# VH-VL binders against Flagellar basal-body rod protein FlgF (flgF): the designs that were tried, part 17

Target 1, 245 residues: Flagellar basal-body rod protein FlgF (flgF), of Caulobacter vibrioides (q06171)
Amino acid sequence: MDNALYVGLSRQMTLRRELDIVANNIANANTTGFKVEDLMVRTEQAKPAKTLDGSSPVKFVMDTGVARNFTQGPMTKTGGDYDLAINGMGFFKVQANGGERYTRDGRFTTNPEGILVTQAGAPVLDDGGGQITIDPRLGPVTVGKDGIVSQGAIRVGRIGLVRPDDLSTFAKDGDNLYRNTTNTAPQPVTDAQIHQGMLEASNVQPVIEITKLIEIQRAYESVAKMMDNTAELSRSAVERLGKIN

## First folded at step 18 (VH-VL)

Design K144 (from K140 with heavy chain S55G)
Fold by OpenDDE, last read:
Structure K144 (fold): chain C 245 residues (1-245), chain A 122 residues (1-122), chain B 108 residues (1-108)
Amino acid sequence: as target 1 above (245 residues)
Amino acid sequence: EVQLVESGGSVVRPGGSLRLSCAASGFTFDEYGMSWVRQVPGKGLEWVSGINWRGGDTRYADAVKGRFTISRDSAKNSLYLQMNSLRAEDTALYYCAKDSYGDWRYGAFDIWGQGTLVTVSS
Amino acid sequence: SYELTQPPSVSVSPGQTARITCSGDALPDQYAYWYQQKPGQAPVLVISEDSKRPSGIPERFSGSSSGTMATLTISGAQVEDEADYYCYSTDSRGDYVVFGGGTKLTVL
């Protein structure tokens, strides 16, 4: 019975984490460049602890981490000259948190110095790792599908578009930022394109997430009920023993 | 210099098959999405199928799903439309169209062919 | 199914301004594209991304978009502008694309 309670508690913990993830997905359903996350759960095929009534096998569930779905989000128009969307698998390079970071959030602007930056003020890096400076005197900015940034006939840079060999190596590092957790640098992407005047919306599907939320809640309640029943049975057993002695 | 040339249109019986071809020239073919658009004489334009610049994403109008297959050959700078189980309602002039981006959903069809006529009749 | 709605016909006198509208629920989030088609010819792109005019297109052609409606405007319409005009866009989720029903512009 003690094992059942332990298993139940463990399950509740995982369910709570799932709930948090789904809630976060829903909260960011309208966040530019946001990618939906899922908790990876592994069910150990160990002999299920049977409740005394045999009605619900309690399986031990292990949290194996969070999977991020990097599927393409929908593209939305903005008309903004500095709004960029990636169509394909790739990331913008930015300088943030003391190093190179990556983002799918293409809401860019220029700072007072004319440097292309994120909304948070992080410089957007070119393919060589340098900053991109815009000179307002040269006219409006055009960004080609290949990431080339131009003002009139002048090329001012190329947007750094990169991809790691393994997407699972990208860890979240703040607001819509990813960091590379390996020593292998992400490589330039040649099979994605950039759309100026568009932004990538999140790939969250609210209806699916809401459904998940409901399922998680039901599961949580079920486990809670099981634990209560187990505790009651234990109490009753102790009381019975006390009466015999 | 930039052009698309469709071919393969003919008269076929219902249930028959045709393969349309589109030869591209004057631009870097593998950088752009391609689409087939058809038009019944005297009627409007209808998008039929699209393929992205890498060929990894293909989509079809509901009317042709399961029957038509779009493909491309970069080496030949060619776009294809395999049409199976043809119906009378498939009768139309079929245009090949180049998108301004690799994804036909988010660019303009900036280059069109002259079209090839497909007639499905008993 | 996503649909773009255009008036079937618009008439204007030479020198006047023609306006062709295109309505669609996804237009707040998606660009509209406009094509001109003359009899016996393939369509020609005249406006891209709501308001961008391609090279070679006369300045009298302009485009705008507001809310669920895109508009092609021909200022000082010429007899040569008589044609069918089609709007084009994708749905909000980017699952499919559609053409409007087309508008026949008559320049009287």
Scores: ipSAE 0.876, ipTM 0.952, lowest interface PAE 0.5, mean pLDDT 93
Fold by OpenDDE, look of step 19:
Structure K144 (fold): chain C 245 residues (1-245), chain A 122 residues (1-122), chain B 108 residues (1-108)
Amino acid sequence: as target 1 above (245 residues)
Amino acid sequence: EVQLVESGGSVVRPGGSLRLSCAASGFTFDEYGMSWVRQVPGKGLEWVSGINWRGGDTRYADAVKGRFTISRDSAKNSLYLQMNSLRAEDTALYYCAKDSYGDWRYGAFDIWGQGTLVTVSS
Amino acid sequence: SYELTQPPSVSVSPGQTARITCSGDALPDQYAYWYQQKPGQAPVLVISEDSKRPSGIPERFSGSSSGTMATLTISGAQVEDEADYYCYSTDSRGDYVVFGGGTKLTVL
């Protein structure tokens, strides 16, 4: 009976973790560049056919039991000159939290100094690791599919687009950022493209997440009921024994 | 000069097969998505199929799904459309179109061929 | 299925402004593209990304998008502008692309 309770508790803990993950997914369903997460127990049951675009295999990255799905999010137009979306596997390089970080969130702007930065003010880095400075006197900015940043006929820089050899080496670092957990630098990407004037939406599928949420809740309730029943049985048994003695 | 040249259009019977080809020149072929677009004479444009720059993502209009196969050969700078189980309603002028990006879903068809005529008739 | 709706025909006098509309539910999130097709010719891109004019396209051509409607505007329409015009866009999910039904522009 004690073992049953222990198993139940363990299951509840797992379900709670799943719940937190799903809740976080739902909360970030409209977060630019956000990637859906799943607990490994569930990811093993995931059908590739339920991917957002159905065209690419699901790519899971395990992190302490959590798998991050790096499937391409849909790209939506914004018309913003500094809004960039990555089509393909890759990350923008930014300078944040004391070092190089990576993001799929292409909401960029310029600071008063003309430096290309994230919404949080982190400099966007070029392919060489340097900052990209925009001179408003040179005219509007054009970003090519290859990441080349131009003002008129002048090349201002190239957006740093990189990818680690193993996506599992990327850990969340808050503010829609990833950090490299290894000493090996991510490599430049040549098989992805940048779209100016677009942003990548989250690859979260709200309907799927809501369904998961419901399932998790039902499972949690079931386990709770089981535990209650077990406890009651134990109590009853003790009471019966007490009456006999 | 940037150009696309379609070929392979002919008269075939219903249920028959045909393979269209599109030869690309004047641009880096493997950097761009490609599509087939067809047009019944006197009618509008209809997207048929698309393939991204890497060839790993192919998609089809519902009307041709399961019957047509789009493919590309970078070495030959060529786009193909294998058409099986052809129907009368597949009769159209088939255009090869180049996307401005590697993904035909996000970009413009900035270069078109002159088309190749496919006629499906008994 | 996602559809783009265009008027079947628009008529304008030379020198006047022609407006061709394209309605679609995904247009708030996806760019519209416009193609011109003259008889016996392949389509030609005239507007990209709602409002961008490709090189070689006359300045009288412009595009705009608001909500679920994209508009191709030809200011000072010329006889040579008589053609079929098609809007083009991607569905909201990015699964496929679609052309509008086309609009025949007559310059009388």
Scores: ipSAE 0.849, ipTM 0.931, lowest interface PAE 0.6, mean pLDDT 92
Fold by OpenDDE, look of step 18:
Structure K144 (fold): chain C 245 residues (1-245), chain A 122 residues (1-122), chain B 108 residues (1-108)
Amino acid sequence: as target 1 above (245 residues)
Amino acid sequence: EVQLVESGGSVVRPGGSLRLSCAASGFTFDEYGMSWVRQVPGKGLEWVSGINWRGGDTRYADAVKGRFTISRDSAKNSLYLQMNSLRAEDTALYYCAKDSYGDWRYGAFDIWGQGTLVTVSS
Amino acid sequence: SYELTQPPSVSVSPGQTARITCSGDALPDQYAYWYQQKPGQAPVLVISEDSKRPSGIPERFSGSSSGTMATLTISGAQVEDEADYYCYSTDSRGDYVVFGGGTKLTVL
């Protein structure tokens, strides 16, 4: 295969992935706690391979992974007693998918047993890794900025708020959850605050994402055109050679 | 007793500089966002600048952006406002205000100082 | 720029109910706060988070929010309630807080 065509195909694959990421960002622009993602790309110089025209070393674009932007999303009021927003770097601890998981989605509720859970039914964990049980007989729940959960004068627990040393070690685990890919446990957070009655909105900026989308599409079309031109040149060359014989 | 005490207000010429101070007492200073709010005599309240509890996030009203700098010193339980390139329209009583949270954007100003008067005149 | 709009003045008789409105585009998503300011004094928080009354504030003070409008209600207005009232809230982008223009409440 011609090196130019191969490079073009590689670029198209990368652009397609970028498109999917941007599309996902746009789709989740209104998802509570969602964090915008970007594709990380690296340009590699190929070993000197002679192109048909003897031109300069071919550069390949390689996908190096997805980067998540964990910047603070705007906080929106809901008035819900179990709605919690994190202001600062940190994650809620939940029990899901067979282990401890993490989320910025503070849409919580109580199950029939009185346990604090996510919308999907995963228990929200306290700072000790235990469940938080709410007793309706004790009155309404108050969550302090420090994560302490109270009913009246009774302390019910403390919301588990943690963060890893390296955010890149958190991988998506579906349902707006993250899992720790290392054996090192995330550490308690002391420099973030919890706001009861609020939720953190996505940090996606739709206008920016739409702009990216357009740029990606244009780039894709440009590469496609280049590939078509290259193919045409090759075909023409073959035809000319055929006429000489 | 929880209180804020502003100081540093004076008369300055246009183009001059002034530094306001706010001394906090009676609460854990480092747990709360702080703001400066100014008021022209006989006029309404105007938010000027805010700083979060860690000092890492500062914001300014458009009218003062690039001219004013808000800062805090935890060791001294003090809030500051460095005002440069002062204009006549900066003349006002300047209040320091404590937020109920670490972020001044998402809480109430539950404690106010008595204000310090800044007059910019030729 | 984000703005909160208040009526410049409201008048009520003693014992009547005063209502001060605050209009803003971000209010559906952000809490409104209310301050009372008497002449020569610093502002005092009277309502937090749309409807929460701080300790020490009389029960006659209440707040509500619906859509783009927040309302401070003073039931059974007293002469001592004569003051300027300001609403404030965070802008839609979450960048800064803004005060309304203020409402002068007269109790006649």
Scores: ipSAE 0.863, ipTM 0.941, lowest interface PAE 0.5, mean pLDDT 93
Fold by ESMFold2, fold request of step 20:
Order: sequence, then C-alpha cells, then structure tokens
Structure K144 (fold): chain C 245 residues (1-245), chain A 122 residues (1-122), chain B 108 residues (1-108)
Amino acid sequence: as target 1 above (245 residues)
Amino acid sequence: EVQLVESGGSVVRPGGSLRLSCAASGFTFDEYGMSWVRQVPGKGLEWVSGINWRGGDTRYADAVKGRFTISRDSAKNSLYLQMNSLRAEDTALYYCAKDSYGDWRYGAFDIWGQGTLVTVSS
Amino acid sequence: SYELTQPPSVSVSPGQTARITCSGDALPDQYAYWYQQKPGQAPVLVISEDSKRPSGIPERFSGSSSGTMATLTISGAQVEDEADYYCYSTDSRGDYVVFGGGTKLTVL
C-alpha cells in the first residue's frame, strides 16, 4: 500500500522536473539565442530543414540530463551596429570564466577601452584568439557575412566562428554561454554567415511549451487522484480490520 | 560579368508541367540563396519560391505549394523550378533572383535575370 | 497570407520630394527593401535594410522604417525616377517573403 503512494510521489517529483524545464523554456522565449531544453532524450542529430509549419522531426543533443535543441532560431532586425546573428551552425568565441566560451548571443558592445565585448563584459575573440578593438575615431563599424570587422577602409579583425565535432560536448556555462567539455578544440567554420544589425531569437515555441505545461498539470492531477484513491483503500482496509478485532 | 539567365518558359495547357532553369555566372553560386519571383504582365511582383545556399531549406508561396518544386545543382551553377498542375493564374514572367546572403529571407535580391515567360492557356 | 500595403500611385513635380509608404505588421522585426522597376526591365535594388543605399544609387534615394511603416524617399525627384517601386520584406516568423503591391511614381 505504502509502495503505491511512494511510486505516486516519485512520479510527481519527475513531473516537477519536467515542469521546471518547461517553465524555464517559457521564461526564455525572448532570450537572444536561447535553445529549447527537454528532458534527457538520446536521438540522432536534428534534420537540418524546416517545414512551412515551422517544425521538423526533432532529434536532440544531450549534455547534463537536459537535452538542447540547437535548431536555428529566427533572426530579427535591431539596426544596432554591434548586434550580430549567425545564420548556420556556428558559435561566437568569447573570453570568459577563465577560458574560451561559446555563444549564439550576438548582443555585443564596446567597453571603455574600445574592446568588443558581450553584455557581461567578456571580450569577443577574433579568428586568431585575440581581442577586437574598435577605435571610435574611425567611424561606424561594419561586419561582413564572412565576419570581417571594418571601420571604413580599415580592417579591424575577423570574428572567428567555431563548431564542435559533436554538439553534445558543449555544456551550459551561465550568462547564455557554453563551455567545451572536452580537450578537443572546436573547429573553425566558414559555411556559416554573420548578419550585422540582427539578433537570433530564441527557438522556443511558446504555444508548444504551454501545451506541455497543461499536459504536465493534468498528469500531476491524475497521479494525485490515484494517490487519494490508494490512501482511501488503505484507510477502508484498516477500518474494516479494526472493527473485526 | 555577373549574370542570371532563365530558360524553359513556354505555352502549356492547364494541368500541364514545365521546368524552368536559371544559369548563374560571374559569382560563387554556392554562397547565396536563390529565389523565383514572378510577374503577371502589367501587374506586380510575387515571390514564388526560395532555396538556401546549401539546398536543404526550401519555401513556397501558398499559391504554388504542393505544385512547384525548387532545386539547385551546384555542379552546373543552376537553379530549377519544376512546375506541375499549372493553372491559368500561373501565367507570368518568371525571374531568377540571387540573394545577398545564403538565405532568401535575410537579405536583398541584388541580381536578377531578365525572366522567362510562362503562358498557361486553354 | 502576410501582406505589404503600398499606395497604388504617387505623383510629384520634378524637384519635389516623393514619399512612397509600405505598411506591414512584421516591419518592426524585419528589414524592408525597395526595388525600382522601369518598363521592360528587371527590378533594381535601391534601398537595403530599411535605409542603406547600394553603390551606384543616387543620394536622392533614402529610406526609413518606423513601427509598421517603411518609407522610400526621393528628394528632388527627376523625370528618370518615374517607375514602379516595390517594398519587400519577410513575415513575423521569418518563413515567407513578400512584395508589396507596388507604387507607380509619376514625375511630371
């Protein structure tokens, strides 16, 4: 009897984990470059095409008991000279947290020294691993589709995009960053393109996540009902045995 | 010289099929998204279909979805439009257009062909 | 299903400023592009990414976008600017691209 209630409580704890993941996805529906998370699922790499309904057969990459879908999010205009979006599979390199980190979040700015940095102040790295310094006297910054950063006729540097051999080697590191969990360096990418004046939106589909939320709530209520029924059966059995004695 | 040359336009009956071709030259074909854009004589421009630089992402206007298929051949530097189940309203001049980026959605059509005329007539 | 709405025609005298509007609900999130088409010719890009002027386009052409409306402005319009003008953009999800209905600019 007590085992049935324990199983019910264990299921509610699992459903609470699913709820936390779905709630996090909804909270990040407007977070630049955010990649949708699900419970651990082992599948093949996602098919690289989208249908007209905005979805594809989905396969996930696993890292810490939470699977991430690295499918390209839609790109939206901002008009900002330091806003960059990657179209294709690739990541910006930044210097953060004692090493190289990687991000799809292209919200960049300059610090007082003129260094191109993330919102958190981490330097954005060029293709050689160096910092990119903008001189405000040289006019507006342009960034080409190949990542070359220019001010007028002067080439300032080139933003280096990288990609791991296996996306599962990239783990969440806070501040919308990923860390490389292996000793194998990610490889340079030349087949992705950078769009200045745009940002990659989250690939969260809020209606889908809200539907999951409702399904989880219904499952939770169903488990609660089963536990109530089991508890009533146990009480009835104890009551009947007590009357006989 | 950067150039797009369409071919394959013809007169066909309703319900018929036709395949349009677009030959690209003077630029690196595999770096750019491509589209078909049509124009009924005396009317406005209508986007028909697009394909990204790798060929894996294709899109269609609602009016042609399920009837038209866009494709590209990197070895021949060519873009194609297979048009099936043609209707009278498909009569138009069909342009081949090159996007400035690898995807028709996120750039400008900076190079256009001169068009190939498709007439669907009973 | 997503549409860009343009006026059918705009008329100005030579030397006056022509303004051609384009309305669309996705324009706050997506760039507008402007194409000029003269009779018997393929379209030519005159404004990119709301306001950028491609090389070879006269300085009298400019563009802006605010809210759900993009505007092509031709300051000091010339008789040779007489053409059809189309705006072009994507829908809110970035799935489809559309042209506006076109605006015939007449310079008398």
Scores: ipSAE 0.580, ipTM 0.787, lowest interface PAE 2.0, mean pLDDT 86

